# VH-VL binders against C2 domain-containing protein 3 (C2CD3), part 12

Target 1, 169 residues: C2 domain-containing protein 3 (C2CD3), of Homo sapiens (Human) (q4ac94r1171to1339)
Amino acid sequence: SSGLLDVGLRYRRSPRTAEGVLAARTVSISVQIIRACGLQAAAKALAEREPALQFSATVGVNASVTTHLSFLPQGEQRRTHPVACSFCPEFSHHVEFTCNLVTQHCSGEACFLAELLEFAEVIFAVYHENTKSASDIISIESCKEYLLGVVKVPTKELLIKRSGITGWY

## First folded at step 3 (VH-VL)

Design b01 (from a02 with heavy chain G104W N105D W108Y P111Y; framework fv_sutimlimab)
Fold by ESMFold2-Fast, scan of step 3:
Structure b01 (fold): chain C 169 residues (1-169), chain A 122 residues (1-122), chain B 109 residues (1-109)
Amino acid sequence: as target 1 above (169 residues)
Amino acid sequence: EVQLVESGGGLVKPGGSLRLSCAASGFTFSNYAMSWVRQAPGKGLEWVATIYSGGSYTYYLDSVKGRFTISRDNSKNTLYLQMNSLRAEDTALYYCAKDLDYGWDSEYFDYWGQGTLVTVSS
Amino acid sequence: QIVLTQSPATLSLSPGERATMSCTASQSVSSSYLHWYQQKPGKAPKLWIYGASTRATGVPSRFSGSGSGTDYTLTISSLQPEDFATYYCQQYDNWPPLTFGQGTKLEIK
């Protein structure tokens, strides 16, 4: 899908918000979603794909982004606040995922978080959030999300760049 | 307390092979990445290879790729460097160095061995 | 690869004087991953300053490190005879390869 996300990723051992607390067996994956740009093409494709919405792509989209780490359950997923009527929404969103250093135990062998990061990825899904109809007569079923695009950032890059990575993906 | 003791260096002709060993003690060897750093006579420090704590991830200086192999045996607390197709430019004192902690909260070489000299000469 | 350039290459001073040496990176590096090592002739390097400014265990308070981005400095406020050695900066931010500077040799005038 079209559109680019300006994101940042960092791997570290201590929690950011817990001053004076060191968790010897936990690490944090820090994720920043700064902005999305170039959503015009995705909006046009959505308008063509979902004509029943009577959606016009000329005024922008109501974008929100979900963040999912591929090795964590869907219940650990995070979401930005929606940004209305923009093809270049600015989110300035930051979240941390706390993970154990020992994430698996396989027949007496520990599978460590650093080794897991070799094959993992951070998955960003960008949505258009449908607004309610002008009428008060609207069911919950009419408040629906529409996928604009998916961006995947491999965590393997964190094995190489210690201070983290940032850029458009 | 922490000790790293290298062995296996010597004089070898170009194209020859040597295997270096580093015996570690005084820390939980399996929790740390380990590195080899070399120093040519009268010159500065040059990183050669790193192996992560589990042994699955290895990294090499471009000029030694395909010729050198870093490995470890966590049950014996020993680090190895197999050096093949040696060249005159590989002549150096080779240091074993204790590298980053599991979880990457100490990305520096806090302890070094005494070094073992490798001389590649005809 | 990030190139670390140390200056001066050689610094000739007397005991009691202040020594200042620099390490310049070809690209910005996080200060958390810039370190300094001291090496005396015939000895292995010793970790001296890590994370640009934290003294390693046993390092005297006369040593201080500072800097960020591309510019880093190691200062010795009042030289003692045992301080004469070669000092190497090293970055571990962008790797592989992990890189060292060429060294600053601090020698007795």
Scores: ipSAE 0.123, ipTM 0.657, lowest interface PAE 5.1, mean pLDDT 82

Design b02 (framework fv_sutimlimab)
Fold by ESMFold2-Fast, scan of step 3:
Structure b02 (fold): chain C 169 residues (1-169), chain A 121 residues (1-121), chain B 109 residues (1-109)
Amino acid sequence: as target 1 above (169 residues)
Amino acid sequence: EVQLVESGGGLVKPGGSLRLSCAASGFTFSNYAMSWVRQAPGKGLEWVATISGSGGSTYYLDSVKGRFTISRDNSKNTLYLQMNSLRAEDTALYYCAKDLDYFGSEWFDPWGQGTLVTVSS
Amino acid sequence: QIVLTQSPATLSLSPGERATMSCTASQSVSSDYLHWYQQKPGKAPKLWIYDASSRATGVPSRFSGSGSGTDYTLTISSLQPEDFATYYCQQYNNWPPLTFGQGTKLEIK
């Protein structure tokens, strides 16, 4: 009801000078994942999709979150450590994405990161990580992940809130 | 040297229209967001509108939204402000100002000389 | 929107004196997004201090900016005749709208 993830986003250019764009060729996009809460509903929905999974109100889920910038390749995504047995996990996770100020469009034309961010999103995917271990000595332990939910935060707000964006999404 | 030269100001009656232009030179125009900032006679500064380098995003002061339109022609290095349904409270010197960039520390340097808009009967 | 209130509205001083003027924000502003402009009568404003404390090109060392959160100050250690002007603070922490203070007019006593 109050959103799934408590996150913070900040755009930082360094160094900052009155000489403008040419003095700084890269910027950082800072992402904080503070906590998730209210995962009971997501867990219930997941159990309906995957009947083999059952969740106890007393135990919770083993949650991890991936962060993906929509204009970067999927391989550049980041992941939190999993937090065990909780429907309100606290991640206190901080990650920085270093991006070039000017990049190439698919047509070969250069464009500013600013213009990409007008239409881009930060995509958070929340997973349950279910570790499966064999009961037999010969079997190997495996970890399976299941999607609990997706949160998309538009990056356009970074242009209008320079101290950053914080809140539940 | 970076220069901004405004034109198009004048005397207009309430409800009238006026189009301001700002000719930019000395920098790569399309690389910078541009803004209009106004100053009523004897008063302080008030931001009016901003347009991104590509022209893809525009932002407005609430009191001018729906009446003013900011636009740019990057092939001519020119910024525009189309002002419709003008009111007495729109009377001001209108400055064209260059943002540092759309992202980062946003300050205005340089400013043009300004063009005076007087809305009076 | 963030409202910036400058104090005093008018500051009457003589050359050689120290000038201090303040800018108070209605909400916390990162110092990285508070800037100061100098405007002389009949002229366009000029960027004077950016990021609360960094002097713009050509700004004399007698000018200094400081502050954080809601309280910011601009100080001139020893006034020169060319310093008499109106000074405006500006925030870019939250926009639209970008907002300016109402200005502090520094005038000769």
Scores: ipSAE 0.222, ipTM 0.681, lowest interface PAE 4.3, mean pLDDT 83

Design b03 (from a02 with heavy chain D101G G103W G104S N105G S106D W108Y P111Y; framework fv_sutimlimab)
Fold by ESMFold2-Fast, scan of step 3:
Structure b03 (fold): chain C 169 residues (1-169), chain A 122 residues (1-122), chain B 109 residues (1-109)
Amino acid sequence: as target 1 above (169 residues)
Amino acid sequence: EVQLVESGGGLVKPGGSLRLSCAASGFTFSNYAMSWVRQAPGKGLEWVATIYSGGSYTYYLDSVKGRFTISRDNSKNTLYLQMNSLRAEDTALYYCAKDLGYWSGDEYFDYWGQGTLVTVSS
Amino acid sequence: QIVLTQSPATLSLSPGERATMSCTASQSVSSSYLHWYQQKPGKAPKLWIYGASTRATGVPSRFSGSGSGTDYTLTISSLQPEDFATYYCQQYDNWPPLTFGQGTKLEIK
């Protein structure tokens, strides 16, 4: 739901030489996931939809968050460590995505990163990590996660606010 | 050596139009954002417009939005500023400035042209 | 928009003296996007200090920049005749618009 995640997005500059064209062609996108909160409603909804999960909506969830840039492959996705038994977990998670200014991250065609960021999103998926579910009985090899919510943050504002954007999404 | 040479300035009446050009050399023009910065006689610097390296993304000072259009031709290493509906307040020396772009370190104007004078007067 | 206010508007000093001028932002600016330009009469501005404290190529070591947040300073430890010019601060953190200070004119006493 809206207002689930307290996140930050900003540029991280690489050192550049005065005439370094190649050095001038890279940027790092820094993503912080500070905390999630208000997971009570999502946990209640999940418990109603998946009664076999055997977790209590009163004690909290085992939350983890994946970060995905919409123009990068799924293999470049990042994930936080799970935080147990909380409706307002603190992750203090920080990751860097290194991107080229003229990139192949545009569906295989070269294009400018600014063109991608104008229409792109950072996609955060919040999961409950179930370690004691009834599914463990029917699949000994399975560790299951259940989607609690998705938060999408447009990257367009990074083109304007160089020091970054922060807030609840 | 890096050179930026502006042209196209002149005297024009209020409501008139002018097209400024900036010829760039000494660097790979298509890899850099470019900006126009103006300076009224005896006054300070005022940013007017920026265009990204590919030409698709442009930004403008509010008072010139809808009247000015920044564009570029990377094959000719040339930056343009089309100025329509000119006002007395647009009277200034217009500088072409090389901008390093959003993504590769600090954004600053490392090279400037000599400027071209635009006078809007009756 | 971020307003940059430079102080003093005019600074009258003699060669050999120390010059200090300030640039105050109406709201916090990352030091990475605060820059200084030198402009002599009849000439285009020249990049002088970028990222609050890094001297541009060819800028003498007597020039130093410092600051963070809303308060920035440009200092010249021992003025030389060629240093008399107008100095502008500029921010590129929160835009559009890009904004410049009104300038500090450093003039010979």
Scores: ipSAE 0.020, ipTM 0.603, lowest interface PAE 7.4, mean pLDDT 81

Design b04 (framework fv_sutimlimab)
Fold by ESMFold2-Fast, scan of step 3:
Order: sequence, then structure tokens, then C-alpha cells
Structure b04 (fold): chain C 169 residues (1-169), chain A 121 residues (1-121), chain B 109 residues (1-109)
Amino acid sequence: as target 1 above (169 residues)
Amino acid sequence: EVQLVESGGGLVKPGGSLRLSCAASGFTFSNYAMSWVRQAPGKGLEWVATISGSGGSTYYLDSVKGRFTISRDNSKNTLYLQMNSLRAEDTALYYCAKDLDYGYSEYFDYWGQGTLVTVSS
Amino acid sequence: QIVLTQSPATLSLSPGERATMSCTASQSVSSDYLHWYQQKPGKAPKLWIYDASSRATGVPSRFSGSGSGTDYTLTISSLQPEDFATYYCQQYNNWPPLTFGQGTKLEIK
């Protein structure tokens, strides 16, 4: 089977009460990043472009993943904690994006979350982070991140499978 | 108060066409997904089609795909169902239904009285 | 698609009795996406219970909904004459298509 990331996505509504408490006009899009695997090929390609990373590639990578919903601003992006020295890092990362069911534009035009999800995607970017430990006295005072890969998961299935979608992408 | 009033039903021969209309009032029509749900005489409920608030997304029961078209005119607060290539199995009372919330037709808080479509020779 | 099977098809009871009817889904459904409608002869359906257990506006307290996963129930603790109707369950967990059960007709004995 092919796939870089084991992820889960779910459309979640806020609870409603029997006593007529106003239903939230928002929903949560739940994103789980369980693990990445098969990072050897990406690390090898990266090491060929950046020879200085050869030693890191033989030990594993220091992976982190960013999550971006294609219809939300870049500032709403989330990031996992980095996982050191592994080609199959386990993140067990869970985040929720609060989204309005309907938004209004300056022209009075309505934009519906359901319509956005029809054509949108969740964008995962996997990075190698080359950072120095606090105990490394000789370390250069610089932090670099290098793109290992990008995974895009369509959100259309969230409209069909309200219980969620999960799998390798 | 919320009102949904269907019209356009009638008797038609197999292969014929009909256009149903649903006039909506009492709520901000463009903010809600709308659906058509049908009920054959003496039978249960069957969802037919849903359209998003803006009209940008449409969904259909497999047996009506390519034959039925759901549309809306938000300036007139009116929902439509264009039915082509009608079959005897399409005979039913057709209800216009409003979702309780802004999303897709998750559940229907208001229904019209229905308009009868009879497909018969 | 998720198939909803309601049982019994017909339930014959007298006023004052307890009514219990079931809705079974062919695969697991979140309770947030299981709803019930009441329909009287010659009338449009009315939303009766939403999110498996929440009573719609104007629904008497004698009605209760419960369940999770594949098994859901609608219970009427003490039947009144106006309660005799057909009840339909509906799911929105997986769509399209949105599906209804075939209905349980509650009729007077």
C-alpha cells in the first residue's frame, strides 16, 4: 500500500440541549495525525540535495507536520511537536478547527461550509527539523526546516461519511 | 412563520416532464439547504434531491440522476425540481423540506403540504 | 447506503398503554445524525425527535428517544389519542443518499 501519513478527519457538531439552548452556528473539523512512515525515500532525496544532512538521514529524521485547511488563512495552520530520529514517527496529534457554518462577504454574498468542503482539502506538510540540543556547545545558532513531502486529503468525504474518514495518504 | 407551498404537480405520461415549485417565506431562504422528499401512495418517505443555500452544490438519489434537476432562485425565495423522462415509479407526493440548521438537509424542521405527481398511461 | 429497518411495521395499542418502537441501522450511526418524524394521514411529516433524544418544539414529555450505534428506540410512556400516527426514523450519518426507515404505524386497538 502507498502512503506517507496515517490520518483521521471528522466533522463534529457542538452538542445541543433539549431545553432550547441555541445550537452553535459553528462546527469543528477534527484532524488526527497518527503517524508517518516510509520517510526513508524522502530523506534520501533530501540528503542528495543537502549533503550536510547525510548523517541525520542514516539515523532517521526529526519530523514535524503542519496542517492547513485550504479554505482557511495560513495563520490558522497547526504544527505537531517534532519527533526525533525516526523514519516512522508516531505523532498522536489531534487538533480541531472551529468553522462557521455560513460566512458573509462584503458584497453580502453567503459562503457555506458545506460548499467549501465539497472542493477543499486538508494539506499536510512533513518537515525535517535540523535543530541543536541544549547540551551542544559547538552548535550553530540557526534552525532550519526542510520539506520532506506534502499530503493532500480531500474534505468531500466528510459530507458523505459524517462518522469520519481515516487511512494512509 | 415559516411556510413552504408546493405547486406544479399533475398527471403525466411516461417519458413526460414536469417542473415543481416551492414558494418559501418566513425565513432567510438563501441561508438554508433545501430538499425534495417524495412519498409514493401508501408508502414511506424517500429523499430525492438537496441543494445548498447558494445553489452551488446539488445531490441526487441515484435513480433520478440525469433526469431530475434541483435549482433555486434566492431572489424569489423559490425552490424548483425539473423532472424529465418520468417513469411510473416516480409517482408520489413531492414535499419541499427545509433543514433546521445552515448545513445540508441533516433533518427537516418544516415541510410543505406536498404536490402530487402521477405518471400513468 | 445505510438501510434503516423499523420494527414492528404496525403496533396496535390502546390509549394509556406504553409504546416502544425500534429503528435498526445496517451500520453504525452517530446519534447526532438519527432523527424521528411523526406523520398523520393526509398530512406532511413533522420533526419529532432530533439527535436521537432531543424533543422538537411542542413535543410532549411522554415521548423519549434513545439509542446509539445501530439500535435506536422511540418510546411513548402513556399513549394519548393524538399520538396514533406513523413514525419514521431518518439518518444523515452517511449520504447521499439520506435515508428513512419504512415507518412504524401506531394504530388504535
Scores: ipSAE 0.141, ipTM 0.658, lowest interface PAE 4.5, mean pLDDT 83

Design b05 (framework fv_sutimlimab)
Fold by ESMFold2-Fast, scan of step 3:
Structure b05 (fold): chain C 169 residues (1-169), chain A 121 residues (1-121), chain B 109 residues (1-109)
Amino acid sequence: as target 1 above (169 residues)
Amino acid sequence: EVQLVESGGGLVKPGGSLRLSCAASGFTFSNYAMSWVRQAPGKGLEWVATIYSGGSYTYYLDSVKGRFTISRDNSKNTLYLQMNSLRAEDTALYYCARDLSYDWGSEFDYWGQGTLVTVSS
Amino acid sequence: QIVLTQSPATLSLSPGERATMSCTASQSVSSSYLHWYQQKPGKAPKLWIYGASTRATGVPSRFSGSGSGTDYTLTISSLQPEDFATYYCQQYDNWPPLTFGQGTKLEIK
């Protein structure tokens, strides 16, 4: 298939107590970013918008990926380390999101995670990170990031593939 | 106390239709996935359909796709199964079950008493 | 689709004896999503063991479940009269469809 990003998603709950209740009122959404591929087209499109970013076929891009759960604040997003000079970077990145079973911001009413997961998505944004030579000034404005692509994976998949899902998206 | 009560079963001829209902009480219905599981006389259990809490995500056994429709009305705490183009092999006790996909894993922790559907000449 | 095969189909034993029954999956399933149900004649199934090894609330300690991958077992250490029933294993890991085994009928000898 034509996917840009090889990812894995897994839903994990706190175990039950002997009395049949959850030991904690939280769950973990595990996200693995294995690799990206086929970044040549995105790099070409980026270079057309930003001519200073001409990309050699033999060099590649400095790719990093952000992970954002659509129902969590933008500030909760995670980011991989950048992988230099590749159109098919290997990230082998793993991150866990701890989510409350009951969301606090439902207008005073309980808003359950299950309802959110039915309609939510994991949003992956792939960036090129352009850096400059080290100097006093570069520590403040050292990196500019440029969007290469966005991949969205529905979280409802975690409810129907319980041991987790993996594949290209 | 959690209760699920099925109704709507009966005797129907092949090609006929029936609508099953499952009245839920004792829990917040809208927070749970719900499933229909059937059992032919003297046979084992067979999953038929599942609906998620918002009602937009539905899943079916291949042999009932296009004939059966699972739906729910969260304001009435009621689960439905509309059964069209019924066949002799659809003859079974139909159970509704609370599906813990959302809260406790993936097991069916509460089942109704079942409603009998008989499809015959 | 995952096929669950239970063996034996019928197990004839007396009270006080040990019962052991198996559930074999055609492909590996996570033990977290392998469950057992007890069904008595004319009654709805009851969740009995979930996640392969955890007893549901109210299930006596004489019941134990074990297994992983493709092989799962339910054991009753000393049968009581109320234990004679049909037991079904079920997987909800790879779906749709989720699937049940054909059942093991535990009957009095």
Scores: ipSAE 0.303, ipTM 0.699, lowest interface PAE 3.0, mean pLDDT 84

Design b06 (from a01 with heavy chain L100F G104D N105Y; framework fv_sutimlimab)
Fold by ESMFold2-Fast, scan of step 3:
Structure b06 (fold): chain C 169 residues (1-169), chain A 122 residues (1-122), chain B 109 residues (1-109)
Amino acid sequence: as target 1 above (169 residues)
Amino acid sequence: EVQLVESGGGLVKPGGSLRLSCAASGFTFSNYAMSWVRQAPGKGLEWVATISGSGGSTYYLDSVKGRFTISRDNSKNTLYLQMNSLRAEDTALYYCAKDFDYGDYSEWFDPWGQGTLVTVSS
Amino acid sequence: QIVLTQSPATLSLSPGERATMSCTASQSVSSDYLHWYQQKPGKAPKLWIYDASSRATGVPSRFSGSGSGTDYTLTISSLQPEDFATYYCQQYNNWPPLTFGQGTKLEIK
């Protein structure tokens, strides 16, 4: 199917001990961001929404992608390096999230990670990053990012497709 | 000691209904997914349905989807299988099995109940 | 769905002999999600080997499991009378459906 991001997701538990329990009592969730495509429409919409940007939507965007697991704090999100001047950037980016089997819910009660995964999602946010001016220290320190789009992938498939899921989203 | 005891099997005519029960004891029932696995006389094992620990997710063998409903009552430590529109090919010994462990991610069936026989014939 | 094929369907041996049986998956399965169950006539199945090679509690050391990818093996180094049973492999890698092999019946010669 058509979509904005070509991604891969995979779940893996730690090895078991002699007692039959997981050695690290954790699960690894691997996220691969291969490429994005079709960013022209988002770039043109961004140029109209942010007229202060002297930004040519016809040339390409400086795209980066953040990965956020919906049940983890925002501070644990990951980000690709930006790819300059492209509407079809190739990231070839891979990250792993190590999650405890039992996690504290926002209500303060402990809950099982596998129960959270039944209703959670991986949130990908695609951004345009402003080109920095070498002479402008404020631009270097406060480089602004502009949202181009959001892709959400449910995590429940990870518990039933241990070989992983891959495709355009 | 972990125990699973099935009941509710019997003889029923094609198109009839039966409700199977599995009484669980010796473990924290809600911390485990539960499954039904059947075995036709003289044949091998066939998975039928699985329910998550909370009861929020259910999964079915395609040939029983729409006819069978798996459910659980965590306050009574009991698993159920409502079987409607029964067919001759549903004739089997039905096992209740303790499945996925949310606490340690064990993805196997241990233990199994002794089974309850369902016979669908005219 | 992942289809598991066990071979041989029936294995006729005497006590003291070595038994070897296989389980072949239609697509790659991580060893973390392949298990073996033992079933004696008139009894419920019992978990026997989990994660391809780990013996379940109470399983004698003469039993060993091995394999990866699509090919898995269960071996009994020296058969005892109580070992004669049907053995089923099972995958938990991709589902629904959860699938079992058709079974290998180990019988007395």
Scores: ipSAE 0.637, ipTM 0.847, lowest interface PAE 1.5, mean pLDDT 88

Design b07 (from a02 with heavy chain D101Y G104D N105S W108A P111I; framework fv_sutimlimab)
Fold by ESMFold2-Fast, scan of step 3:
Structure b07 (fold): chain C 169 residues (1-169), chain A 122 residues (1-122), chain B 109 residues (1-109)
Amino acid sequence: as target 1 above (169 residues)
Amino acid sequence: EVQLVESGGGLVKPGGSLRLSCAASGFTFSNYAMSWVRQAPGKGLEWVATIYSGGSYTYYLDSVKGRFTISRDNSKNTLYLQMNSLRAEDTALYYCAKDLYYGDSSEAFDIWGQGTLVTVSS
Amino acid sequence: QIVLTQSPATLSLSPGERATMSCTASQSVSSSYLHWYQQKPGKAPKLWIYGASTRATGVPSRFSGSGSGTDYTLTISSLQPEDFATYYCQQYDNWPPLTFGQGTKLEIK
């Protein structure tokens, strides 16, 4: 979606030693999730079908974000801690994905990370978690999560702006 | 020993064509991005084109886009630059250069060839 | 494109002196993607310093690179005869195109 998440992406080699960097067969893709905004509209849309969300849609959601790199397995995804009762939560979350510089398809053909990044995305899914009360007074116990939105950030810009990109997506 | 050797330069008239070759040895050619960098007589360095290992992705200086084609044959450890519609401003010593880092684009050029001279004049 | 401006264009010094030359970028670039090359007349360039401050293999310790953002410096603490050459900075933080500075010619006084 549009301008929902303020994120940063960076392609990083670990420069412990010059020789170590040159011998490296992996790099890190650094992902920062600074904040989200505009979550009230999504929460209100959800509350139309889920009456239990009406209070959170009025007061604030308990947001968390999952990060998935489209060419890595689903098991490699990461998740922020929830931020309670806010439509513009600040996460200040930083994770790194270790990626092989060269991978192989089932056909045995080598595929370079740059070739994957040209068509790949970082996929952010923003959830409301109903496991925490929206206030100290109102206790709502639920094991259900609600998807507020999905943000996809193309990784091809990391090939063009090598030090990284930041902005609203 | 890691080595790059260029060939194919020469004197050509405006509008003419040349194909440059760069023979690589001493490293696993297919693991590195390769580039062409030129230097006009008495002037500085100018990047011309880069090709990733698989040949799937190529990048060009705007002024040569549509006229030059970079390619590689990993089985022969050879890099090529096909130059068409040559102009006087293409006159330069052309170097082939190897990227420093494994499996990545033009970060730094650690190995350079000796260069091959291309002169475009009437 | 990012323009790299090197100063001075020519630096005339004697062996034993300290040399300092600058590379200024038109926009901020990451130090990880700022490199220096040494080129002697009639020879191909040699990678000299990469990532703003890491000396390439075989480069003497008298050479040091530093800087961040838009301002980068290459320093030679005590010039030796073999150090007289043209030095080019190069960025690849914003690409394509990858760009070089116009060069600083270090010549003997």
Scores: ipSAE 0.504, ipTM 0.796, lowest interface PAE 1.8, mean pLDDT 86

Design b08 (from a01 with heavy chain K98R D101E G103S N105Y S106D; framework fv_sutimlimab)
Fold by ESMFold2-Fast, scan of step 3:
Structure b08 (fold): chain C 169 residues (1-169), chain A 122 residues (1-122), chain B 109 residues (1-109)
Amino acid sequence: as target 1 above (169 residues)
Amino acid sequence: EVQLVESGGGLVKPGGSLRLSCAASGFTFSNYAMSWVRQAPGKGLEWVATISGSGGSTYYLDSVKGRFTISRDNSKNTLYLQMNSLRAEDTALYYCARDLEYSGYDEWFDPWGQGTLVTVSS
Amino acid sequence: QIVLTQSPATLSLSPGERATMSCTASQSVSSDYLHWYQQKPGKAPKLWIYDASSRATGVPSRFSGSGSGTDYTLTISSLQPEDFATYYCQQYNNWPPLTFGQGTKLEIK
């Protein structure tokens, strides 16, 4: 089946110091959300249960995407700016998550990032947001968001494709 | 002193089976991925299989997939390669090599064992 | 898969001469994931140059590695008798499979 989001993910390590001493034991997980497509089908399906979406299902949605790494707290979640009135929005969104190579439990046990990435995923949630106006900022109807879709991308390939992974999901 | 010692090689007929072992010492075995690399007589190096530090992920060369199984016992600091349905093309010196370091940026093979010879012939 | 092609297959030189050998990748490889191994007859390979240009422990300063993208080079500025060996490049950029070049055999003229 066709994919909803055109994304890119990459694992990046820091360069070594001249004496072989690491500057830091951290890596960057880079996430790019390039564009979405096929949002009209999702909007039309949802409009059958949500009359407020009928207009957006016809002319275009105001899409935004959240990015969540499954092994990090919800509070570390990132969100794109909304792209108005489009079924194929271009986000050109880039974020980085700085992660420690090793974490320690209070009992002293080590947990390695590479082992976490074997079973983790990047979770993208695509929403339609109602247009807000300065005169109607407290309206519940104007603040409502609608989930159009969820895309999950396994992180396991970041350990074996160091040039990154890109494509539609 | 970090060292890897392979064993289990020998002469076997086509279709036979053999199990290779690699005894590791001098480092924290579970902090590293481990690999098997082979070398046919007079030929170059060919990667065969890799296993993650926990043993949770395994990777294989396409031509051995379904016939070979890489495994490890972290409590014994030992790496294994179970080889089934052996073919003449599997004849090679099999090296055990220490691979990816999970607590750092090392993503290469260092050290290598001395190798164990597997000969498949009728 | 990434195919590594080494050139020349055999390099015949005398002690004191400069040796230069290449490794060409079928697609771009980050220098962070291109390594060289030295193998002497009857011996296991040894990590020689890692991350394209960093000498492994105990490797003499006469050895240098360089390159980026698809083209990598290993150079020995003044050959010593102990340098005659086969050298393999290897990529860790994208796998499986992890791949090696076919080797450059450095032999005495």
Scores: ipSAE 0.588, ipTM 0.826, lowest interface PAE 1.6, mean pLDDT 89

